VH-VL binders against UPF0215 protein NEQ431. Designs and how they scored, part 6

Target 1, 198 residues: UPF0215 protein NEQ431, of Nanoarchaeum equitans (p61151)
Amino acid sequence: MKKFARFIGIDDGYFVRNVHKKTKLIGAITKHTILDGVLSREITIDGDDVSEKIIDMIKNSNHYYQIRGIILYGITFAGFNIADVELIYKNLGLPIIIVMERPPKDIFYKAIEKYKPNGIELIKKAGPIYKTKTPFGYTYYQVYGIDKDTASNIINNLAIVSKIPEPARVAHMIARGVTKGDSSKPRAGGDSNPGPAG
Key: E = the ipSAE of ESMFold2; O = the ipSAE of OpenDDE; V2 = 0.75 times the mean of E and O plus 0.25 times the DockQ between their complexes.

## First folded at step 1 (VH-VL)

Design be15 (framework fv_becotatug; at its last look DockQ between E and O 0.32; V2 from the best seeds 0.00; counts 0 for: pae O 5.4 > 2)
Fold by OpenDDE, look of step 2:
Structure be15 (fold): chain C 198 residues (1-198), chain A 127 residues (1-127), chain B 107 residues (1-107)
Amino acid sequence: as target 1 above (198 residues)
Amino acid sequence: QVQLQESGPGLVKPSETLSLTCTVSGGSISDYYVHWVRQAPGKGLEWLGVIYYSGSTDYNTPFTSRLTISVDTSKNQFSLKLSSVTAADTAVYYCARDEYTVTYGSGYTYEGYFDYWGQGTLVTVSS
Amino acid sequence: EIVLTQSPDFQSVTPKEKVTITCRASQSIGSYIHWYQQKPDQSPKLLIKYASESFSGIPSRFSGSGSGTDFTLTINSLEAEDAATYYCQQSDSWPYTFGQGTKLEIK
């Protein structure tokens, strides 16, 4: 039987702009299909605290030393709260894989430039976007502290029911479930897309 | 369900300002982009501009000097003003919704597709 | 701006036939292409988003594929009600742009 390491998937909760000032940050610690732990913090919408919250969340976890990597569901959280992968890596020593269903479009970067003065620089730390073919389609990803091939293997190994690795998928479900009320409900516009565009 | 409805004069004289309103019902406009798209008779679709939740706008290049899009959140309305109109501005004008939503760790989602459209309103520029 | 070129401009087809409409982008836009159906005197209706994702309520006979620069809208078995003009639209960057449209007539 294939041995699996523990990974933590991280995603943020649902929020409505101008209504909520904070949302949940969820970490789901999984070993393949097994959910071993759930961590949570609050992060500021459009703030700059997601990195410190991630660090705090993981450092204070009982599973910290069993975790072998971090899978971020995107690099932005709670709007324009951008993860500093370098800072996170330096503090935790865990490789980071950023996963997304599709690469961000130009408009996304322009928005970052417009609303986050140092946002682009933070995003650039994550490096280029790669893609790996999973049974569920292409998963796009960035890496920090790990080579892209190893990351590709990890993504494929953890793409169990979707092209989003299970730790991140589960984190997403939990985050959305506890903030929106139902992780399976579509967005206000009727979009049933289970994952983010980027 | 979300509905958009355009309203305004169907006839505008050359050199005057075309003014339209888009009324949104069935939901808050606070988290949406609203786009204006027009279609000349028998022609294709042309993107005019967009207004963000914050009130920021982007206009298609040909219209930057003539187009003004605004929002009145209290009325749940968006407005389009196109100045110095000519016959070339005769078209059906649509407002359409594009989501601005954050539901997960990917940050803001700019969907970029128009899931809800108004019925459109024909504006004829004629003397 | 990103130019979207559809092919063909016009097509007359018989019911139950398979119809393919293509859209080519002047540059790579990933999957940020969307398809609309517009019937006469009606507003455009979203069919497919992000190249291959069916919008809610859209019949299964409609499907989309492609990535990068070449995209395809497919109607697997044409129905009479599918007579319309179809447009692709990109959302990769401002300004948003549309294809010139493909008019589909049913024989």
Scores: ipSAE 0.027, ipTM 0.580, lowest interface PAE 5.4, mean pLDDT 88
Fold by ESMFold2, look of step 2:
Structure be15 (fold): chain C 198 residues (1-198), chain A 127 residues (1-127), chain B 107 residues (1-107)
Amino acid sequence: as target 1 above (198 residues)
Amino acid sequence: QVQLQESGPGLVKPSETLSLTCTVSGGSISDYYVHWVRQAPGKGLEWLGVIYYSGSTDYNTPFTSRLTISVDTSKNQFSLKLSSVTAADTAVYYCARDEYTVTYGSGYTYEGYFDYWGQGTLVTVSS
Amino acid sequence: EIVLTQSPDFQSVTPKEKVTITCRASQSIGSYIHWYQQKPDQSPKLLIKYASESFSGIPSRFSGSGSGTDFTLTINSLEAEDAATYYCQQSDSWPYTFGQGTKLEIK
């Protein structure tokens, strides 16, 4: 991959379900591994607006025509707000790589089936989960609009501190920093698990 | 350093309610999930359930009608109530910490392993 | 419910020997298996997470392997302090379940 290619990494911020109605959506634009811009929007916890917010954030940015790909940190945002990779690709013409530290558990699919049943079709659109070895362990990923081997090369070129590529890692840190005030706890987040009905 | 400590009566009569408290120190309870696990004397480990910071729970199937797990965030305490106990409920009861992490996005996140355990408290069900 | 079957239930071993404990899941669980050591009158202690990742501060003689349904905990050059009961635990599906345990005893 070209040394100075630009990517945007996308992640959401901290939230507590049943307390917050919205949280931040952060786009981190890198030129290779150097942070080059930050975009933000708000998205609805357990809503359906993340795909439109991703499209709006990128299409209306000064970097749109320089971005060569989108790196999503997972497919779910702000709880069960699930990215529609087909819609995003159709509107932006940009390849999408979804990265994750581990593949989903059966528990995750059961929770989607129970609490957001139409979300299963959105997850299915993202295709099979692949893995690639990095110096920091295995990174799991899905692709849309790009072949898996090209995506593997991109991940390995951009994973310089952890197995998560820099655009997504930096987006995560910024999102956490602006919503919780402390990005030094990358493993901590909001209470995103489903609550009791009453 | 996070510490967990179980407390409660060591002897409970049959048909009554077993009630235990897990006190968390050295960290914020909003950063972790607490699980309850028990171990009958000389037997293996049995997962009972989990509570999230929000107060929602997931219980092991045989306990869904008898078990209540709750949280008091003002006291950094989790509680377990098990109703209608019998001799089969005699066990060492542990609370255990599950580290919060983002595994596949923000929708449903947890590590799934228990990195810190309380010392455990023996509850005997006997008349 | 996912049943985890450990083998053997009990093993008497000589110090310095290599010990292998297996855990078989009733269905595929990826790498969502974790290993614990429990010494008499103590709470369990995490050894290995995610099948093969050593937990912080665990001696290098402990290692794990496997994916899918078949998992192994290996103790390379067993020490006297390793006499304990060992449990595997899966975190792929509710409810979380443990294997029945493997008790290691020093000959």
Scores: ipSAE 0.433, ipTM 0.772, lowest interface PAE 2.9, mean pLDDT 86
Fold by ESMFold2-Fast, scan of step 1:
Structure be15 (fold): chain C 198 residues (1-198), chain A 127 residues (1-127), chain B 107 residues (1-107)
Amino acid sequence: as target 1 above (198 residues)
Amino acid sequence: QVQLQESGPGLVKPSETLSLTCTVSGGSISDYYVHWVRQAPGKGLEWLGVIYYSGSTDYNTPFTSRLTISVDTSKNQFSLKLSSVTAADTAVYYCARDEYTVTYGSGYTYEGYFDYWGQGTLVTVSS
Amino acid sequence: EIVLTQSPDFQSVTPKEKVTITCRASQSIGSYIHWYQQKPDQSPKLLIKYASESFSGIPSRFSGSGSGTDFTLTINSLEAEDAATYYCQQSDSWPYTFGQGTKLEIK
């Protein structure tokens, strides 16, 4: 990985289903591990607009010319609003790394299949799930427009306080803080369905 | 810390409905799912079903026609009702907590483990 | 449903010995396996989550390993207080299922 390369981490804010219709989408731009900029948009809970909002947020920023890649904290945002990594890549020309603390469970895929049938196709576009060992444990990840070994190096170079690379970790903290008023309890966002019928 | 406690009648007659309550103290019930698990005397653990504070439920297949789990958010109480009971339903019934988490972005998911359990309540089905 | 098979069903063990309990899943479940300890007349207590992560307050002699279909719980140096039944549990798919249990008795 190039010294001091800029990456944008992306995550969504706090929300409660059946109470909120929208939540924040935050992009945190880091120069290596140091925060250099913050971008914001709003996305629809369980909607289909996150890909367009990511593209709009990055493309219309003064930081676009310096960003070397995108790190998504998961592939789903505001519930089942699923990122289309192919569409994002084609519009921005930036490689995408999707990071997660653990691989998704079968029950999660079944929920997507039931409530967002086209979402399975979007998840398949992101390809296989890989893992890389950091000092903080295994980070699971997918890649688009970049090879898995280069992505593994990027993750390890940016995982300095947790197994989640700094751009995504910072985006998560900011997103929770500005929507909930506190970044400490992401789970309180709420959900009305405990899982797919079975 | 979070505490869960089951309560209900210790004896239920065959063909009647068994009704149990799980009371939660400490923490917010919106931060987790509550599951019901039972254990027949001298046997292993069997998962019955789950509920989120919003009232959404899912049940293990053998119980779907006779099991109802509900929540009263004003009392921090979860209830289990199992209809048409037989001697095979004699067991210790537990409620247990499974934290809400987001593993693959903001989609809903469970942690999948039970970090806190109630003490359990023995229900004997006998005439 | 995913069937979890534990081995052994029962073991009588001397204090300070190393004990290994295995749990085998009927299909791959990644690392979505958790281990519980249940003493007589008590509720189960979480020991290990996600195959290898220790729950808070659990003695360091307990450890877990494995992925896919084969998992192990290890007690490095058995203490008298470890006499209990141990259960594995999977959370990869509905319904959640438990192994049949492994009962440890101290000689």
Scores: ipSAE 0.316, ipTM 0.734, lowest interface PAE 3.6, mean pLDDT 87
ESMFold2 (binder alone), look of step 2: mean pLDDT 88; pTM 0.912

Design be16 (framework fv_becotatug)
Fold by ESMFold2-Fast, scan of step 1:
Structure be16 (fold): chain C 198 residues (1-198), chain A 120 residues (1-120), chain B 107 residues (1-107)
Amino acid sequence: as target 1 above (198 residues)
Amino acid sequence: QVQLQESGPGLVKPSETLSLTCTVSGGSISDYYVHWVRQAPGKGLEWLGVIYYSGSTDYNTPFTSRLTISVDTSKNQFSLKLSSVTAADTAVYYCARWSDYGDYTPFDYWGQGTLVTVSS
Amino acid sequence: EIVLTQSPDFQSVTPKEKVTITCRASQSIGSYIHWYQQKPDQSPKLLIKYASESFSGIPSRFSGSGSGTDFTLTINSLEAEDAATYYCQQSDSWPYTFGQGTKLEIK
């Protein structure tokens, strides 16, 4: 992949269970590290609609023809709403990189098994967790439709202020800002998404 | 219950390829991944590599050029091939896995181990 | 590669005494440390996972603690059956690495 290729980072907004039924899904499109566009949808807390909302958001965008890859900030959204990377790839033809600050422990998988029985199959589709060293520490990641070494290079080319690549970092800040009223750089915890434990 | 069983030749000549298999019984083949670990006589444990259910592999750096781990789902087996062996490869070889999902996990299921001696 | 250094290498202990085994990592590994017991001619057996969580069926006298770089396995009242070599293992980074081992003998 080229250094100036466009990527879309995707993350979810703040929510409180038993108060909210939906939260925001934000896509931040960057040309290299420069923000070029923002897309939004709503997704259901603990629902099954995030994959279709990602597909709809990107495919119906005027940016679709220029996007070269998708960077997901974790594989779970709005609680236990789990991205189906195979379905997303088949519909968009775009490689997917899932990034996280720390790998999940078995307690995360036990929670998925308990509350979202079919969710383990979706997580398995994303394959093994790799790591790459950035100037800001190790970024952990999974890949679909792209090899791990190419993904490592993309992560390092886009990790300019934190170990989280800019498309995903910006998506997180926007999603948090429009739902919580507080926009801050990604860090372990501080997100209402139960993804990899902080 | 799930069991892992290593099998292969007990004696291998220097410069030859060591081939071991790990057979999973009492349940399905590992839902996630299987690791290989070895232990030289009287020494500590050394991690060799892992194969994920997707077929992807990662190897410990000293072994990258000599080690191949593969899976045969039709036989419910994982295999280890180590080429160009020397006396330093004499060890008990274990396959090991975690009973639950996830990366960055411990090993709660171990095979009984198989001793491989590299000698002329 | 993350190096794990255990202390002590060897200890001879009287039954009912409290035993402490330490494991130091060359860099921070969070809580991704696990402890194993290995008796002669047997495979290793998992005791403690993720620094402090007891594996199922493990006697309550075994406990683990620590985070980051310094970890401890404690046997609060040693039993004769605890004569074994104990290993720490990190799962934070590939390659997975083990400590050199701590051998416990009962007097």
Scores: ipSAE 0.013, ipTM 0.592, lowest interface PAE 7.8, mean pLDDT 86

Design iz01 (framework fv_izeltabart)
Fold by ESMFold2-Fast, scan of step 1:
Structure iz01 (fold): chain C 198 residues (1-198), chain A 123 residues (1-123), chain B 111 residues (1-111)
Amino acid sequence: as target 1 above (198 residues)
Amino acid sequence: EVQLVESGGGLVKPGGSLRLSCAASGFTFSSYAMHWVRQAPGKGLEWVGEISSSGGSTNYNEKFKSRFTISLDNSKNTLYLQMGSLRAEDTAVYYCARDYDFWSGEYYGMDVWGQGTTVTVSS
Amino acid sequence: DIVMTQSPDSLAVSLGERATISCKASQSVLYSDNNYMNWYQQKPGQPPKLLIYDASNRATGIPARFSGSGSGTDFTLTISSLEPEDFATYYCQQYYSTPYTFGQGTKLEIK
């Protein structure tokens, strides 16, 4: 992809399971690494509406025509609200890259099988987990509607301050800032998974 | 003291409806997934369904999916089973059970069970 | 659906003897080095009690004489030396996929 292509990074906000029923979904649009726009929706904690909300958020924005790809910070949002990359791709026609700091542990798949009846099939749709070496370490990723080598190049082109590409990193910072009042990122973090509720 | 206390069982006629409750105490109810499991007289255990700690997702044994609904109210520390279109074969003791602690548990299993509440479906 | 089949349906054993109960799954319940199956004990008039989780891990408060073994489709619950309180019905259960299913039960009886 071109140096100044626009991407949207997507991440979820902070929540507490026994207090909140919904949290924010943030889309951060960058022109290369420069923030160009912010989109917002609400998603249901442990719900099944994140795919619909991603589609609605992008399709109804003035930025849709300019966006060349979607970067998801993990495949799970607001707990076990799992993105259907096939549905998103079919509706928007945009390639999807899922980025992670580390591959999910077995306990994560165990929890998905237990609490989300079709969750494993949604994760399987995203295909195998690849890795690419950035100046900041290995970024783990999955692809839909784009080849893994092109995705690797995009990740490396956009990983300017951390191993997480800027659209996704900025979305994460904004999502945490508007829901938690603090945009700081945990050091030992992997996905933007929900924290303990108590 | 960690415990689950069930209520709402009784005698109902075929085609009737009944709502079972399971009251939790002694632990953070909102951190645990919950199950309903039933046992017909002199028979084995049969899984009815489960609900996530938030109440946002449910899974059912297909046998019950169209007739039974599981819900919870974290503000009341209570799990519910709404049963409709009851049949004679639904006669059983119904147990609620706590599953692993999603936030701190390192295992999966139903470690705390209620005493059971009896549902009898008969004319 | 995964079918869990226990054998025997009933077993008569003497105090101090070893008891073994088998459980077979119709398909593998192994994923990434973990076996997604549990064992429960049930006494008349009582709810089930968790004995063993993830095939081989003893639940809190369960005596050392209880052990679980096996992998994939074939599992065994062993009681090394039967005590009077061990005469009960034992159930295996898989939680690899929904619907979660139990074996038909094995009743342990005094000989």
Scores: ipSAE 0.000, ipTM 0.451, lowest interface PAE 16.0, mean pLDDT 84

Design iz02 (from iz01 with heavy chain D99G Y100E D101Y F102S W103S S104G G105W E106D; framework fv_izeltabart)
Fold by ESMFold2-Fast, scan of step 1:
Order: C-alpha cells, then sequence, then structure tokens
Structure iz02 (fold): chain C 198 residues (1-198), chain A 123 residues (1-123), chain B 111 residues (1-111)
C-alpha cells in the first residue's frame, strides 16, 4: 500500500419511492483515512444514470489527478440504479472495489431479474464476491481493475472504526445526513403497536 | 454444440514465452467467467487463474501472477494465456474451462473444458 | 491456501459395488449455508468433467448413482453401483477462496 494514497468512497442518499424522483450521490475523498474532499451529484431513483454521474463527478473534480481508486458502497444505488464497473473503469482508469456488510441474498438477484433485466449482466461484470477479516468482522467485496489481494490490503488499511473502509463509510454518513437530516441508521421498528395487555 | 478448443502449445526453451488461445463456440461467451487450469505429467490439477466475463477482472494463483497474464476478447469469443519466463516446472497440459455461476454471478463449477494443449519447457 | 486432501489415493472396487471417496479441507468451505466445493471425474487423455457442484448438487447429465454429501471440512463422493465407465480419477476442488485448489486425486480401479 502507498503512503497517504487518496481514495473516493461513493454512496447514495435517503429517498422514498412515490415521493422522490432523485436522491443525492456523494463522493467522499480521503487521504488515507482523513477526509480531504466531498463531491455530490443527483441520481434517479431506479434509473440508469449512476455510472454516468460517478464518471462526471470524478472526472470534473480538481481531486481526480490524486485519486488512486474508487470504493463503492454496494453496486446498486437509489434502488436498482446499477453501477457499470466496466464503463466507469474505461472512462476513469481507476480501480474499483465494491464493499458490502453482507453478501446479497437470492431474493436480491430475483428482484433484479424481475425489475432490471439487464442488471444481472452489470452485476456479473463485477465478478465473484470475496471476504476479508478486519478487526471489526468480515467485509465482503468485489473488484474491477485490481486484484483481490491488493483490494483486501486496501480495505484493511482503511477499516479503522468499522469493517467498512473509511471513504465508503464517510460517504454513507454524509449522504444520509444531507438527505434524511440524520446520518444514523434507521431505527428498527418504531411503528410498534402494543397489543392488548396480557 | 458447446465447446472450447485450445491452441498454441508446443516446445519452448527455459526463459521463453508462449501464448495460448482458447476458442469458444456454441454459447454466449461474454456471459461466463473463464479459467486456465494445468496438469503436469502424472500429477493432479492446478488452477492458474480466472477472468471475469467482461475481461475487466483477473485473479491468479500467486505462483503465476508475475509471469502469466490472462485476457479475453469477447468480439472473437477467445480466451488467452500469455506465458513468460517459462521454466521446466511449467511443463504441463493447459486446459481452458468455463465457469458456471449460481445466483447470477457466483462461480460454482467448471462445467465445460477444452481438450487441453501441451506445453513442454526443455532445453 | 486451503489444502484439499483425498482418501484413499486409490481404491479397487468390483462392478455393481458401492464406492466411497473422501475429501477433507484444511479449513471450512461453508459460508451462508453453501459449501464451496465441487467434484470432478477425469479419464486418461481427457479433460476433467464436473460431477457435483456445491457439495451435493448433481451437474447436468450426471447419472443418479453419483451423489455428494458432507459440510464444512469433510466431504464424500459416493457411487452407489459401479459401472465400467466409472473407472477414472476423481478430484475434489474448493472455490471458497483463491487460489482455488484441488485434492491430489483418487484413482478408482477395477478389482
Amino acid sequence: as target 1 above (198 residues)
Amino acid sequence: EVQLVESGGGLVKPGGSLRLSCAASGFTFSSYAMHWVRQAPGKGLEWVGEISSSGGSTNYNEKFKSRFTISLDNSKNTLYLQMGSLRAEDTAVYYCARGEYSSGWDYYGMDVWGQGTTVTVSS
Amino acid sequence: DIVMTQSPDSLAVSLGERATISCKASQSVLYSDNNYMNWYQQKPGQPPKLLIYDASNRATGIPARFSGSGSGTDFTLTISSLEPEDFATYYCQQYYSTPYTFGQGTKLEIK
């Protein structure tokens, strides 16, 4: 791993189908684990524009010349807006690492096949899912334009407060914060209706 | 008819280079990950490396990573193995194989194999 | 690397009898209720042929006499009633992590 290499983490903001047509796309640039810049665009819910917006966001940034790689928090954004890692790589020349807390379940692939037929081919471009042990648990990941062992080293060097590498973790927090007003994960339940007292 | 046909094998001197090809037919080549697997005379199977269906990602057995390069051309339905700095220990039959995916992307088995092409590295 | 060890190295069995081949992984290849291991058959001068994938699923066109079982680190390939065409070398293989690795092979010989 090179000293103080810069990475950009990318995630999407909060949205509600039926209410919103677009949400924020956030890029968080870190110098190692220190936040150095924030980029933003808007993407269409269940649209096809996330790859174009990632390319535009990075390529037109004053940070582009210093960025060593892209870390995506998942391959789907704003619902079923799926990143085309091949297109992104061809346009930017930057390796891509897709990180996730858990591997996708079969229901996820069935939903993609039903609602986004070409999406399975986009997901296949990202190749197999690997895992790496961090001090905070296993991080699951895919790679494009970089080998899995180098990606594992990058993930472990950047996983300092959670199993998600800092560029992606910070992008997630900012994206949720600016769109929802709170970067905290949604509270489990909260719509509980206590039944009759026993 | 689904098939893979390797070519490019032969006799090469130590330190030499050789390029193997694997021509695919009878299936949508661009939908499958591809593998190279070798087998030395009288020995078992050894995985060399893999390449994603788009050609954008490769993984190697570390033993070969610095000397071998896997690539593919979806427009020609052809997989390649570029071999450099060859050693006597690289003498083997080289097979190309198609990786099959479960859940739309997970590799779960090499279901179609070529006949193999023989590489002999000797003085 | 995950080491796959097969037992026995060779096995002599009569036609119509049951054959059992074992494979042990140096670490668990089980993740999310799936065992990331396969079985292949190879005859002299031919490429390997996929028999069983994900420990227990028979590949397309493979006869019902072939079955796979086991989980985690210990796996078994069973041929319930040997046919003449079954005399070959059998390999287990893990694809849980790279490098993907094969067992050393078990040669099935006629008794």
Scores: ipSAE 0.000, ipTM 0.459, lowest interface PAE 13.5, mean pLDDT 84

Design iz03 (framework fv_izeltabart)
Fold by ESMFold2-Fast, scan of step 1:
Structure iz03 (fold): chain C 198 residues (1-198), chain A 124 residues (1-124), chain B 111 residues (1-111)
Amino acid sequence: as target 1 above (198 residues)
Amino acid sequence: EVQLVESGGGLVKPGGSLRLSCAASGFTFSSYAMHWVRQAPGKGLEWVGEISSSGGSTNYNEKFKSRFTISLDNSKNTLYLQMGSLRAEDTAVYYCARDTYEYGSGTYYGMDVWGQGTTVTVSS
Amino acid sequence: DIVMTQSPDSLAVSLGERATISCKASQSVLYSDNNYMNWYQQKPGQPPKLLIYDASNRATGIPARFSGSGSGTDFTLTISSLEPEDFATYYCQQYYSTPYTFGQGTKLEIK
């Protein structure tokens, strides 16, 4: 873990199926836990464009040169728009940590197999799910381009107010706030992309 | 007009085989997952299995997994149920149904379009 | 397997009256704020028709007198004022995990 390393947390905004075609993709850049910048793009609900949008958002940013890693709040965005961590890594040269409050349920993987067959290989690229104990409980995570122990240290160093590391937590709050108008709604209570039938 | 039409039902002896077809029209068949659901005379609904829109993935009710195979042909807009080792208790009306989640659309309703059913009678 | 249990097995109600049908899942069908539970209507000699999806959303073309409620394990289908066309068998169904399972059905009969 590097003392003054900057990380970008990434999450998607609020959306309602059959109402919205796109939602916001937010990148929150932090220096340790201090917010240093915010980036945004739009992604397609249940589309295939999130990887390209992440790459475009970071690569064209004035912050790119200072970012040392990417923290994704889950691997799926706007329903079943699935991040290709290998593609992202090859294009940006930045390690990726995928963080989750809970491990995905069987129903999530079954839905991907059924409705997004090309997504299964993308999920497999993210590798095994690990867990690390924070003061706020267990954070579940996957890694690409970084070892699991270094990622565990990064998560614990950045888990200041919840078990989700600050870059990802802040990205989530901003994404929900700018699309829904209220960033305080919990993901489980206000999440419009449930997974199995997304 | 969105429509599913089952065919291939009939009288078959125990131990026999039968292939049911479900012809789809009025929608992009290759964009939807499909189901087979059966109903024995005077009984409730029983899920048989499902197949992904590409045909590359199937899930079955364990009761049928070794005896029944679901497949589809997107070039013919047709879903199939191959039934083997048939038993008297397989006597039922067999329905095909469209899963409402269309690949890329994000819409989900459950099984929104059903065929009229085809009757399979297993009797000696 | 998730077992879906409906009550009652049959119900006789007069035209214009309210009908209430219950469905209980043997385990929670709630995932990410969505209840993977549907209601279907079936008339004799016809295929099932989707009425309510995800516990509370009316399918396209379904009259407002039909409503669904509940969360987790306990669900209710309500028909606020029965019409002649509503006398049918009603099934709940979970879509949370395979095998997808239906309740045994509730037969709604005219009193």
Scores: ipSAE 0.006, ipTM 0.486, lowest interface PAE 13.3, mean pLDDT 85

Design iz04 (from iz01 with heavy chain D99E Y100G D101L F102D W103Y S104G G105D E106Y; framework fv_izeltabart)
Fold by ESMFold2-Fast, scan of step 1:
Structure iz04 (fold): chain C 198 residues (1-198), chain A 123 residues (1-123), chain B 111 residues (1-111)
Amino acid sequence: as target 1 above (198 residues)
Amino acid sequence: EVQLVESGGGLVKPGGSLRLSCAASGFTFSSYAMHWVRQAPGKGLEWVGEISSSGGSTNYNEKFKSRFTISLDNSKNTLYLQMGSLRAEDTAVYYCAREGLDYGDYYYGMDVWGQGTTVTVSS
Amino acid sequence: DIVMTQSPDSLAVSLGERATISCKASQSVLYSDNNYMNWYQQKPGQPPKLLIYDASNRATGIPARFSGSGSGTDFTLTISSLEPEDFATYYCQQYYSTPYTFGQGTKLEIK
């Protein structure tokens, strides 16, 4: 990774089903590990619009031509709103790294089959799950448009305070802060689980 | 007010058919998987089957798979159970139930239930 | 299929006393630190009411006297101080795999 390279981390905000129809989608742009910009859109809870909103958010940004890659905090957003990494890559020309604290459980895939029938095909596009050892533990990840070893180096270069690379970690904190009023998780284990919301 | 109301139960003879309905109100029906659960007089709970929130996928207890069909109409906020080839042992109260979903995590069981509708299969 | 077995079939307890109900699964319902099992309460002529989900979490509106514990195959529902409205039948249920299965029920009776 080049010194001062920019990455955008993406995560979703807090929501409650049956109360909210939409939540925030946050993009945090870092120059190496230093926050350089924040982008925001709204996405539909259990909808099909996250890929479109990621594309729109980045493409219409003054930062677009400086961004070298996308780091997604999980592949699911606002419940079962699933990122189509192939569509995002084709539209933006940017490599994608999906990061997770833990690999998804079997029940996660079963939930997607039940609530989002086309979702399994979208997840398969992201390919196999890899792991890389950081000073803070193992980060689990998938890649699209970039090789796994280059992605491992990017993750390790950007994992400076936790095993989650800074663009994604900062996006997560901002998304929770602006939607819930603080960056803490809504219940024990909720935000840390490799579930539909990432 | 989150509510499920079943209807369509009644007296039917063996070999007959019956369609049960479950009307949902007070929540976004299209966001939840739904279940049918039955209870024979003086007996425990027995899971019949489930349907995905879109209505495109169903899973059944093998005991019912060939005779019962679950469907839904999201435009009407209504869940259905079509019952065929009814037997005396199908006599029960039939409940519809909503599958619980938390904060974007995963499903956790049946958090809202209807009052039930009684099906009596009599010879 | 996963078989859920409750004990006892019935339990007589006095008001203000502790009630303990057991549930055993024929195979583990634990996956990655989560137990996929629930407890329901049912009163005569009423539908079941969710009490506890994921073995130990109280559902919204459920009084603190209800608690769930256990892991893997062995689970317990505890009512710390029985109140008149607690006389009901209690069911455990696994949602680890389909078909979802319930225990046979434990009837809590006044002593």
Scores: ipSAE 0.011, ipTM 0.591, lowest interface PAE 8.5, mean pLDDT 87

